# Ledger of designs, part 2: VHH binders against q7z443r523to685

Target 1, 163 residues: q7z443r523to685
Amino acid sequence: TSLNMSTHQLTITVNVTSLEKSLIVSIDPDSPLLMTLYLGFQYQPNCTHFHLNITLPKDKVWQKDEEYTWVLNPEHLQHGIGTYYITAVLSERQEGAQQTPSLVSVITAVTQCYYWEIHNQTWSSAGCQVGPQSTILRTQCLCNHLTFFASDFFVVPRTVNVE

## First folded at step 14 (VHH)

Design m5
Fold by OpenDDE, look of step 14:
Structure m5 (fold): chain B 163 residues (1-163), chain A 125 residues (1-125)
Amino acid sequence: as target 1 above (163 residues)
Amino acid sequence: EVQLVESGGGLVQPGGSLRLSCAASGFTFSSYWMSWVRQAPGKGLEWVAIIKQDGSEKYYVDSVKGRFTISRDNAKKSLYLQMNSLRAEDTAVYYCARTIEITKGSVETYYWDVRGQGTLVTVSS
């Protein structure tokens, strides 16, 4: 979904139904744009009231598609199952970006890394973490053991409000 | 015997710097990815940084990007972590970990199979 921005703020609403999966948020602007994301649980966050924040684009990314992706691990979502709000405050266009109005594409997804636990004959995520270089296109799994690995990936419905 | 020995930890004030070192032995160091992982008090182990065999690829967790630099010297069988602008939340035992990368489709998996005893980094005013 793409949004035509007329303001300097947007809000993403995501229902988190599992505390065992990571939330991937991709906010892709039509041109380089500086923004700060604020995470809130059960409330709309702002610059003075939030649980976590990040500035995009990320610094020192390995792949370009990582620049505007925020990976929220279970530890970041420890507040509980329910509605999370992400407020993105747009700062200014980066040099060379003069395109107006601003177009922003937002994608949200959940994912987790699994391995086959042979003793219990089940898939487990124990000892595995979705890495921060994960994107909508690529899952990075960080594990502390060697087994057969897999991942799930689901696009999560979200509501985006421009304010 | 595979052995990893970390050093360089200590007490530092916020904003300070430390350089961790890891001495590897008992395996072909240059054949492996290497990682730094850490465990903060009351928390589980978490990845900090990963480096490819030849150092051409490096990955960092977001919280340390721009502040930490992973590097290696294959001739010396050594791994390093330069930590700048340290924060209280960086307080943890830091472990050097032998790492393997496996790619299947769109999934890139990194796992560590051995790690050292760790070195404590305490960031406090």
Scores: ipSAE 0.510, ipTM 0.785, lowest interface PAE 0.5, mean pLDDT 89
Fold by ESMFold2, fold request of step 15:
Structure m5 (fold): chain B 163 residues (1-163), chain A 125 residues (1-125)
Amino acid sequence: as target 1 above (163 residues)
Amino acid sequence: EVQLVESGGGLVQPGGSLRLSCAASGFTFSSYWMSWVRQAPGKGLEWVAIIKQDGSEKYYVDSVKGRFTISRDNAKKSLYLQMNSLRAEDTAVYYCARTIEITKGSVETYYWDVRGQGTLVTVSS
């Protein structure tokens, strides 16, 4: 989904239906953009009222697709099941009169690290967590035990608004 | 027998610094990625930092990025964590762990093996 940031901000909405999965927010701008994302539960956040923020692109990334990725683990989403709002704000520079529109693509996904528990013959996520270097293309699983792992990726339906 | 012995923990005020050490024995230290993992009171294990066998790649959990530095000395079979700008939320028992990286399809999995008793870091006024 391509968005025009002519207003220097946009809002991403995501419905969180599980408190055990991690949310991945991936932004793909058509040109390098400095931006800050603000997270709010059941309200639209701004630079003075938010639960959590991040500045993108990230510094010193392992892979280029990490630069515009925000990984929100269950501890970051502890406010409840429901609608989370993410406000993305461009960094204001000393350039005002002639601004060109920027095109931004946004992908949101949920993921969780599962392993096959052979004794119970069931999938489990116990002892594993999604790492901060995960992207929509690659899941980093950090586990305290040896086992064979598979990541389940479920794309979450989303509503994207341009403000 | 694989042994990992953590040390260097203690009581420190917010904003302070500590350096943790891990002495490894019973395995080829230079053949493994190594990690620091912590457990806050009443919480599960949290991965903190990972370092490649030759020290060329280092990765951190976001909450410590810019404040903590992982390093290793393969000749001394030792792993280190320099912890700066400590906060109350960093209070935990810190463990070092052997780490194996495996990539399967779109999943990069890091297995870690905690063996020591850990070293307690308390950040309090």
Scores: ipSAE 0.013, ipTM 0.440, lowest interface PAE 7.7, mean pLDDT 77
Fold by OpenDDE, fold request of step 15:
Structure m5 (fold): chain B 163 residues (1-163), chain A 125 residues (1-125)
Amino acid sequence: as target 1 above (163 residues)
Amino acid sequence: EVQLVESGGGLVQPGGSLRLSCAASGFTFSSYWMSWVRQAPGKGLEWVAIIKQDGSEKYYVDSVKGRFTISRDNAKKSLYLQMNSLRAEDTAVYYCARTIEITKGSVETYYWDVRGQGTLVTVSS
């Protein structure tokens, strides 16, 4: 979903229903744009009150789709199940960027890495984690063992408010 | 026999630097991805950094990105981790790990199958 940004701030609301999955947040502008994302649990964060933050685009990426992706692992979502808020504050246009208004595409998804646990005949995520290079397009799985691997991926409902 | 031997650990003050080394033997070093993993006191093993066979790709967990640099010398069968701006939370046993990458569709999986005995890094004032 693309949003027309007439202001310098947007808020993404996501309901996290699992503590075992990673949250993938993609905020991709139509042109190069500096932004800072702030994470809050059960409150709307800002630049002075937040749990975590990140500046996008990432400085070094191996693929373009990583530039505006934030991977939040379970450890980052330690506050628990509930509503998370992400406030994106737009800083400035980068060189060559288009003039306002800015179009921003926001996608949120949850994912996890799984392997087939033969003893219990079930999928397990034990010993595996979603890597930081994961995006909406691909999942990077980091595991400490070798078995048959798979991943789930679900786009999660979100609300975006432009402020 | 596959062998990985880490070195370079020690005590360092916050903000300090260390360089870890890993000597590999018993396998074709240049054919594998390599990784550093660590285990902090009371915590489980976690990934730190991954490097491709030819060193052209390097991945870091967010907690060390911008501070740590992974590198390798295939001729010397050695893996390195330059650790700058060290923090107390970096305190851990650091392991060199042989790593394999498997790509299936949109899923890229990295796993380690062998690691060394580790080297202790303590960051304390």
Scores: ipSAE 0.557, ipTM 0.813, lowest interface PAE 0.4, mean pLDDT 91
Fold by ESMFold2, fold request of step 15:
Structure m5 (fold): chain B 163 residues (1-163), chain A 125 residues (1-125)
Amino acid sequence: as target 1 above (163 residues)
Amino acid sequence: EVQLVESGGGLVQPGGSLRLSCAASGFTFSSYWMSWVRQAPGKGLEWVAIIKQDGSEKYYVDSVKGRFTISRDNAKKSLYLQMNSLRAEDTAVYYCARTIEITKGSVETYYWDVRGQGTLVTVSS
């Protein structure tokens, strides 16, 4: 006897306190899962109402940890500081298949690329962008100049709801 | 002396297409990731696209994904950008750049080395 299940989803709630940093969202499943993520500012998004979406796993990644990572740059977070919601919709199980539990690890973090600006004697992000190959393990910085570089990385609080 | 010479820009209507070319000399072209970057009037440089040494991996800024295609010919030491479905916001001087990776611990920095005069793309009615 086989059981079919409808699509599962979960909602990640993240409070964004800076519009200058990139948000990194990692959803790392036990086993390969197809999923679609939807972004909303101050509302819970779904497949028909969202600001942005992405399908995971990504294709054409440098390393495996990029497959389930969504990089949201400041241009993607332009709606303001406050609560962002991410709804993840997971794969439907096939008819006749054994039902197995899946575990998903959720990590959210913020990061920013910096360089030393000699004129102002301060760190600046001008000419540097956090790239799409960034993960919770490393920050890709795409820069147009030759100077001393650094990045910061902070794991941020979030709430995960499962349905 | 490293040289990068861009060509193929011009005036085009919205929805039109252009193909940019970059002729490289003075370095081992096949040893470097190559990029296109652009500078809109009165703005800073924006990364547009990057391609791996052997052409097997390509990445784009979100605003051009699905419309632009980067490619290279290592035998001719040439880099290309096929631009389709052009929009007014694509108006910029486009530069070919050699991409240099700098890795420090968990930070990977990609510097794009802009050398040429660029090629102007103007999207206007």
Scores: ipSAE 0.000, ipTM 0.260, lowest interface PAE 11.8, mean pLDDT 76
Fold by ESMFold2, look of step 14:
Structure m5 (fold): chain B 163 residues (1-163), chain A 125 residues (1-125)
Amino acid sequence: as target 1 above (163 residues)
Amino acid sequence: EVQLVESGGGLVQPGGSLRLSCAASGFTFSSYWMSWVRQAPGKGLEWVAIIKQDGSEKYYVDSVKGRFTISRDNAKKSLYLQMNSLRAEDTAVYYCARTIEITKGSVETYYWDVRGQGTLVTVSS
């Protein structure tokens, strides 16, 4: 999904249904954009009222697709299951710029790292964390044990509104 | 026997700095990725930072990005964590960990092996 960023703000709404999966928010602007994202649980956040924020693009990434990716782990989402709002605003835009349309694509997904727990014959996430260098194309798994591993990836429904 | 000895922890005020060190022995240090992980009181292990064998790739958990710097000296078999602008939430026992990187398809997996007693960092007024 593509959006025209003719304004300075958009809101992403996503319903979180699991406290064990990590949420990946990927924004793909057609031109370089500076932005700050604010996270709110059950309310629309702004620059003075939010649970967590990030500035994009990220500094000093090793892969280009990391620049506009926000990884929210279960500890970041411990406010509960339900509706999370993400307000994205331009952080450094200057007045008087010539009008050019900017298109922004937004993908939200959940992912989790698993290992096969042989005694219980089931998949488990114990001792594994989704790392901050994860993107919609790859999952970074950080584990405190060595066993057989896999991960899942699931694109989740969301809505995007331009104010 | 693989041994990892952490040091450099202590009590520090918010906004302060500490430098953690890890002395490694019993394995070929330069052949492994290395990590810092931490455990806050009553919590599980949290990954903090990871560094490639030659130091060319470094990854950090978002909560410490821009404040912490991981580094290594392969000649001295030592791993370091420079911690600046410390906050109360950084209070934890910090562990040095030998780390193995495995890539399977689109999944990059980093395994850590915590062996030491850790070093306590307390950030309080």
Scores: ipSAE 0.006, ipTM 0.388, lowest interface PAE 9.6, mean pLDDT 78
Fold by OpenDDE, fold request of step 15:
Structure m5 (fold): chain B 163 residues (1-163), chain A 125 residues (1-125)
Amino acid sequence: as target 1 above (163 residues)
Amino acid sequence: EVQLVESGGGLVQPGGSLRLSCAASGFTFSSYWMSWVRQAPGKGLEWVAIIKQDGSEKYYVDSVKGRFTISRDNAKKSLYLQMNSLRAEDTAVYYCARTIEITKGSVETYYWDVRGQGTLVTVSS
């Protein structure tokens, strides 16, 4: 979903229902844009009150789609199951008479890395984690063992408020 | 026999720096991805950094990004981790790990199969 930015701040609301999955947040502008993201649990974060923050685009990436992606692992979501809020504060662009509004596409998804556990005949995530280079297009899995690997990927409904 | 021997650990104050080294033997070092992993007291093993065979790609977990630098010298069969701006939460045993990358479709998986005995890094005032 693309949003026409009329302001320099937006809030993304996501319900996290699993403590075992990583949250992938993609905030991709139509043109290069500097932004700072703040994470809050059961509150709307700001620059002075937040759980975590990140500045996008990432300074060093190996794939273009990584630039505006924030990977939140379970350990980053330490407050547990519930509503998370992400406030994105956008840098001010040079205001000109012919400045077109910036379009921003926001996608949220959950993912996890799994392997087939032969003994229990089930998929397990034990010893695996979603890597920081993961995006909505690809999953990076980091594991401490070799087995048959797979991942799940689900787009998570979110609410975006432009304010 | 595959061997990985870490060195360079020690006690350092917050904000300080350390450089870890890993000497590899018993396998073709240049054919493998390499990684640093760590285990903090009471916690499980976690990834720290990954480096491609030729050093052209480097990945870091967010907690160390901007502070740690992974590098390698294939001629010397050595792996390094420059750690700057160390924090108390960086306290851990650090392991050098031989790493393999497997890509299947949209899933890129890294795993380590061998690691050294580790070197202890303690960050304390």
Scores: ipSAE 0.601, ipTM 0.832, lowest interface PAE 0.4, mean pLDDT 91

## First folded at step 16 (VHH)

Design p6
Fold by ESMFold2, look of step 17:
Structure p6 (fold): chain B 163 residues (1-163), chain A 121 residues (1-121)
Amino acid sequence: as target 1 above (163 residues)
Amino acid sequence: EVQLVESGGGLVQPGGSLRLSCAASGFTFSDHWMSWVRQAPGKGLEWVATIKQDGSEKDYYDSVKGRFTISRDNAKKSLYLQMNSLRAEDTAVYYCARTIYIPGSYYFDYRGQGTLVTVSS
């Protein structure tokens, strides 16, 4: 979903329906933007009232598409099933006189690492965790005996509000 | 980059046959176990079959054993699934999946976009 960032702020709304899956929030700005994201459960967060925050683009990334990706594991979403709000706040514009509004695309997805247990003939996620190098396009799976990337995502319902 | 492209899906009548193909690129195909997994519309993912790097070992989910045959051609970097005696419950999107075997478990790190198989009267 493309959003106009003509203000310094936008709100992303995500309905979390599972306590077992990880949430991927991906922002794709038309031009490089420095921003801080704030997470709130059932309230709109700001810079002084939030559960978690992150600054994007990330300082250290393994891949280019990780720069504007926030990975929220079940531990980060332990506040409950329901509506989470993410407030994205742009830093002040840099010297250089850009006159056009900044536009961003926002995609959210849910993911988890599953493997097939041969003897039990069932899927399991035991011993696996979604890693911080995950993006909307691939999931980093950190399992007890194996680390790998998987390219599957499930899309969660979302609501995006602009300020 | 790893690419897996499935093909050969379509509409078939119950009792019919269909052959799925998967073209692999962007990795050394012969170094990897390969699998077929499927997802019925609105349902979870289901493992179908797995084949070892050299084709010497094959494993099947119970519901498809005796009806489906997995095979591979490492020279052509291709994976195949021959599906016979198709049933309505075989209706699904079928995915080619690159597989990591650890004793007792199959892990899947890449899949393609899938090919739809519809079994209907």
Scores: ipSAE 0.481, ipTM 0.851, lowest interface PAE 1.3, mean pLDDT 82
Fold by OpenDDE, look of step 16:
Structure p6 (fold): chain B 163 residues (1-163), chain A 121 residues (1-121)
Amino acid sequence: as target 1 above (163 residues)
Amino acid sequence: EVQLVESGGGLVQPGGSLRLSCAASGFTFSDHWMSWVRQAPGKGLEWVATIKQDGSEKDYYDSVKGRFTISRDNAKKSLYLQMNSLRAEDTAVYYCARTIYIPGSYYFDYRGQGTLVTVSS
């Protein structure tokens, strides 16, 4: 989904139904933008009141599509099951950026890394987490016993308010 | 580049049969365990079957035992899944997956784009 941003702030609302999965948030502008994302649980966060924040684009990435992706692991979502709010505040445009209006694509998904336990005949995620280089297109799996696994992937419905 | 390309999916009636194929490239196929996994719409991944490098060992999920047969042709770098007595609950996207076996567990480091199998009257 692409949004035309006429303002310097947008809010994403996500209903988190599992604390065992990671939330992937992609906020990709049509032109290079600097932005700060703030996470809140059951409230709309801002620059002075938030649980966690990140600045995008990321400074170091393996691939370009990682630049505007935020990976929220279970440890980042410790507040519980419910509604999380992400406020994105736009800062300065990077060199070569187009003038307003700016289009921003917002995608949210949940994922986890799994392996098959033969004896128990079940999937397990024990010792595994979704890595920070994960995107909407690929899951990076980091495990203490192995580095790569299969994963599920689901798009999470969200609402976006542009302010 | 590791590539796995599934084929053979389609629409079939309950009780029908399908044979899936997977063409592997970009790695030494004969050095790897291989598996089939599937994902039904709105559900998580489900393990289906695994086969050893030389085909001497095969393992199946309980729900598909006696109905599905996994096989491979290392010369052709191909993996197969013969599916008989198909049921509605077998409806899913089927993925070919390169498998790492560690005693007690199967890990899947690469999989294809999948092929859709729809079992419906």
Scores: ipSAE 0.379, ipTM 0.782, lowest interface PAE 0.7, mean pLDDT 88

## First folded at step 17 (VHH)

Design q4
Fold by OpenDDE, look of step 17:
Structure q4 (fold): chain B 163 residues (1-163), chain A 121 residues (1-121)
Amino acid sequence: as target 1 above (163 residues)
Amino acid sequence: EVQLVESGGGLVQPGGSLRLSCAASGFTFSDHWMSWVRQAPGKGLEWVATIKQDGSEKDYYDSVKGRFTISRDNAKKSLYLQMNSLRAEDTAVYYCARTIYVPGSYYFDYRGQGTLVTVSS
């Protein structure tokens, strides 16, 4: 979904149905933007009232597609099952960016780390968690018995309000 | 940057056939096991098939045995899934996944965005 960012704020609405999965939020601006995301549970957050926040793009990333990705682990989503709101507040264009109409694409997904047990023919998530380098394209799985693995993937229906 | 791009999905009638493709880039394709996994709407991830680096070993989920064939072309850095005798229960998004084999388990460290296969009359 692409949004015309004629305003300096957008809201992403996500219905979280599991407390054991991670939420991936990917924001893809048409040009480099500085923004702060605020997380709220059952309320629309702002800069003074929020559970968690992050500034994008990330300062240090291994790959470029991580720059505008926010990984929310179960520990960040322990407020309960229900509707989470993410308010993105645009600060300014990064230096050197063209002053073109702002388009922002937003994708949200839910994921959990699994490996396939061949003999038992079952998935297991034991000892595994979603890592911070996860994106919409890949899931980093940090396991205590191994390092990098995959997970299930589900696009979470969302509503985006531009304010 | 590791990339896996699936294609070939679409609408097909029960009993029909489809061939999925996965184009890999950003890594040495021939050094890795590869797999197909799928996810039906509202369901969890399901393992479909796995193939060894050189294609000498193939493994399938029981429900697809005899109907699906996994193959690869290392020169083209491509993974394939030939799906025959398709059933309604095969409806899913199909993902190409780079696979790490550990005795007794398949781990998947990267996957594509998937391609939708819909089997319906």
Scores: ipSAE 0.536, ipTM 0.844, lowest interface PAE 0.5, mean pLDDT 89
Fold by ESMFold2, look of step 21:
Structure q4 (fold): chain B 163 residues (1-163), chain A 121 residues (1-121)
Amino acid sequence: as target 1 above (163 residues)
Amino acid sequence: EVQLVESGGGLVQPGGSLRLSCAASGFTFSDHWMSWVRQAPGKGLEWVATIKQDGSEKDYYDSVKGRFTISRDNAKKSLYLQMNSLRAEDTAVYYCARTIYVPGSYYFDYRGQGTLVTVSS
């Protein structure tokens, strides 16, 4: 979804249905933007009231599509099942230039690493975590004695509220 | 880049047969274990079958044993699933998956877009 950032903030709404999965938030602005994202559970966060924040783009990335990706692990989402709000705020103003509206595309997805236990004949996620190099296209899986990338991810229905 | 392309899915009646193919590229196919996994509409993933790099070992989910046969052709970089005696519960999207074997577990790092198999009267 392309959204207008001319109001200096954007609200993203995500309905989390599992406490065992990681949330991937991917933002693709039409031009480079410096922004800070704030996370809140069942309330709209701001710069003084939030659970977690991140500044985008990231300084150092393995791939370009990681620059505007926020990976939220289960430990970051254990406030509950339900609606999480993410407020994206422009961190700086452009000096000396004409005002130009910025458009951003937002995609959210839920993912987790699973493997097949042969003897028990069941799927397991024990010993695996979703890593920081994950994107909407692939999941970095950090497992006991094995690190790999997997394309098995789930897309969470997107709901975007703007003010 | 790793690429896996499934084909051969379609609509078939119960008791029928279907052969799935997977074309692999972007990696040394003969160095990897390969699997089929499937996902029925609205359900989670289900492991179907796994084959060793040289084809000498094959493993199957209990519900498909005796009906499905996994095979590979390393020269053609292709993975196959022969499905016989198909049942309604076999209806799913079937994915070709690159597999990492460790004792007691199969890990899956890449899969294709899948091919739909529908078993219905």
Scores: ipSAE 0.490, ipTM 0.849, lowest interface PAE 1.2, mean pLDDT 81

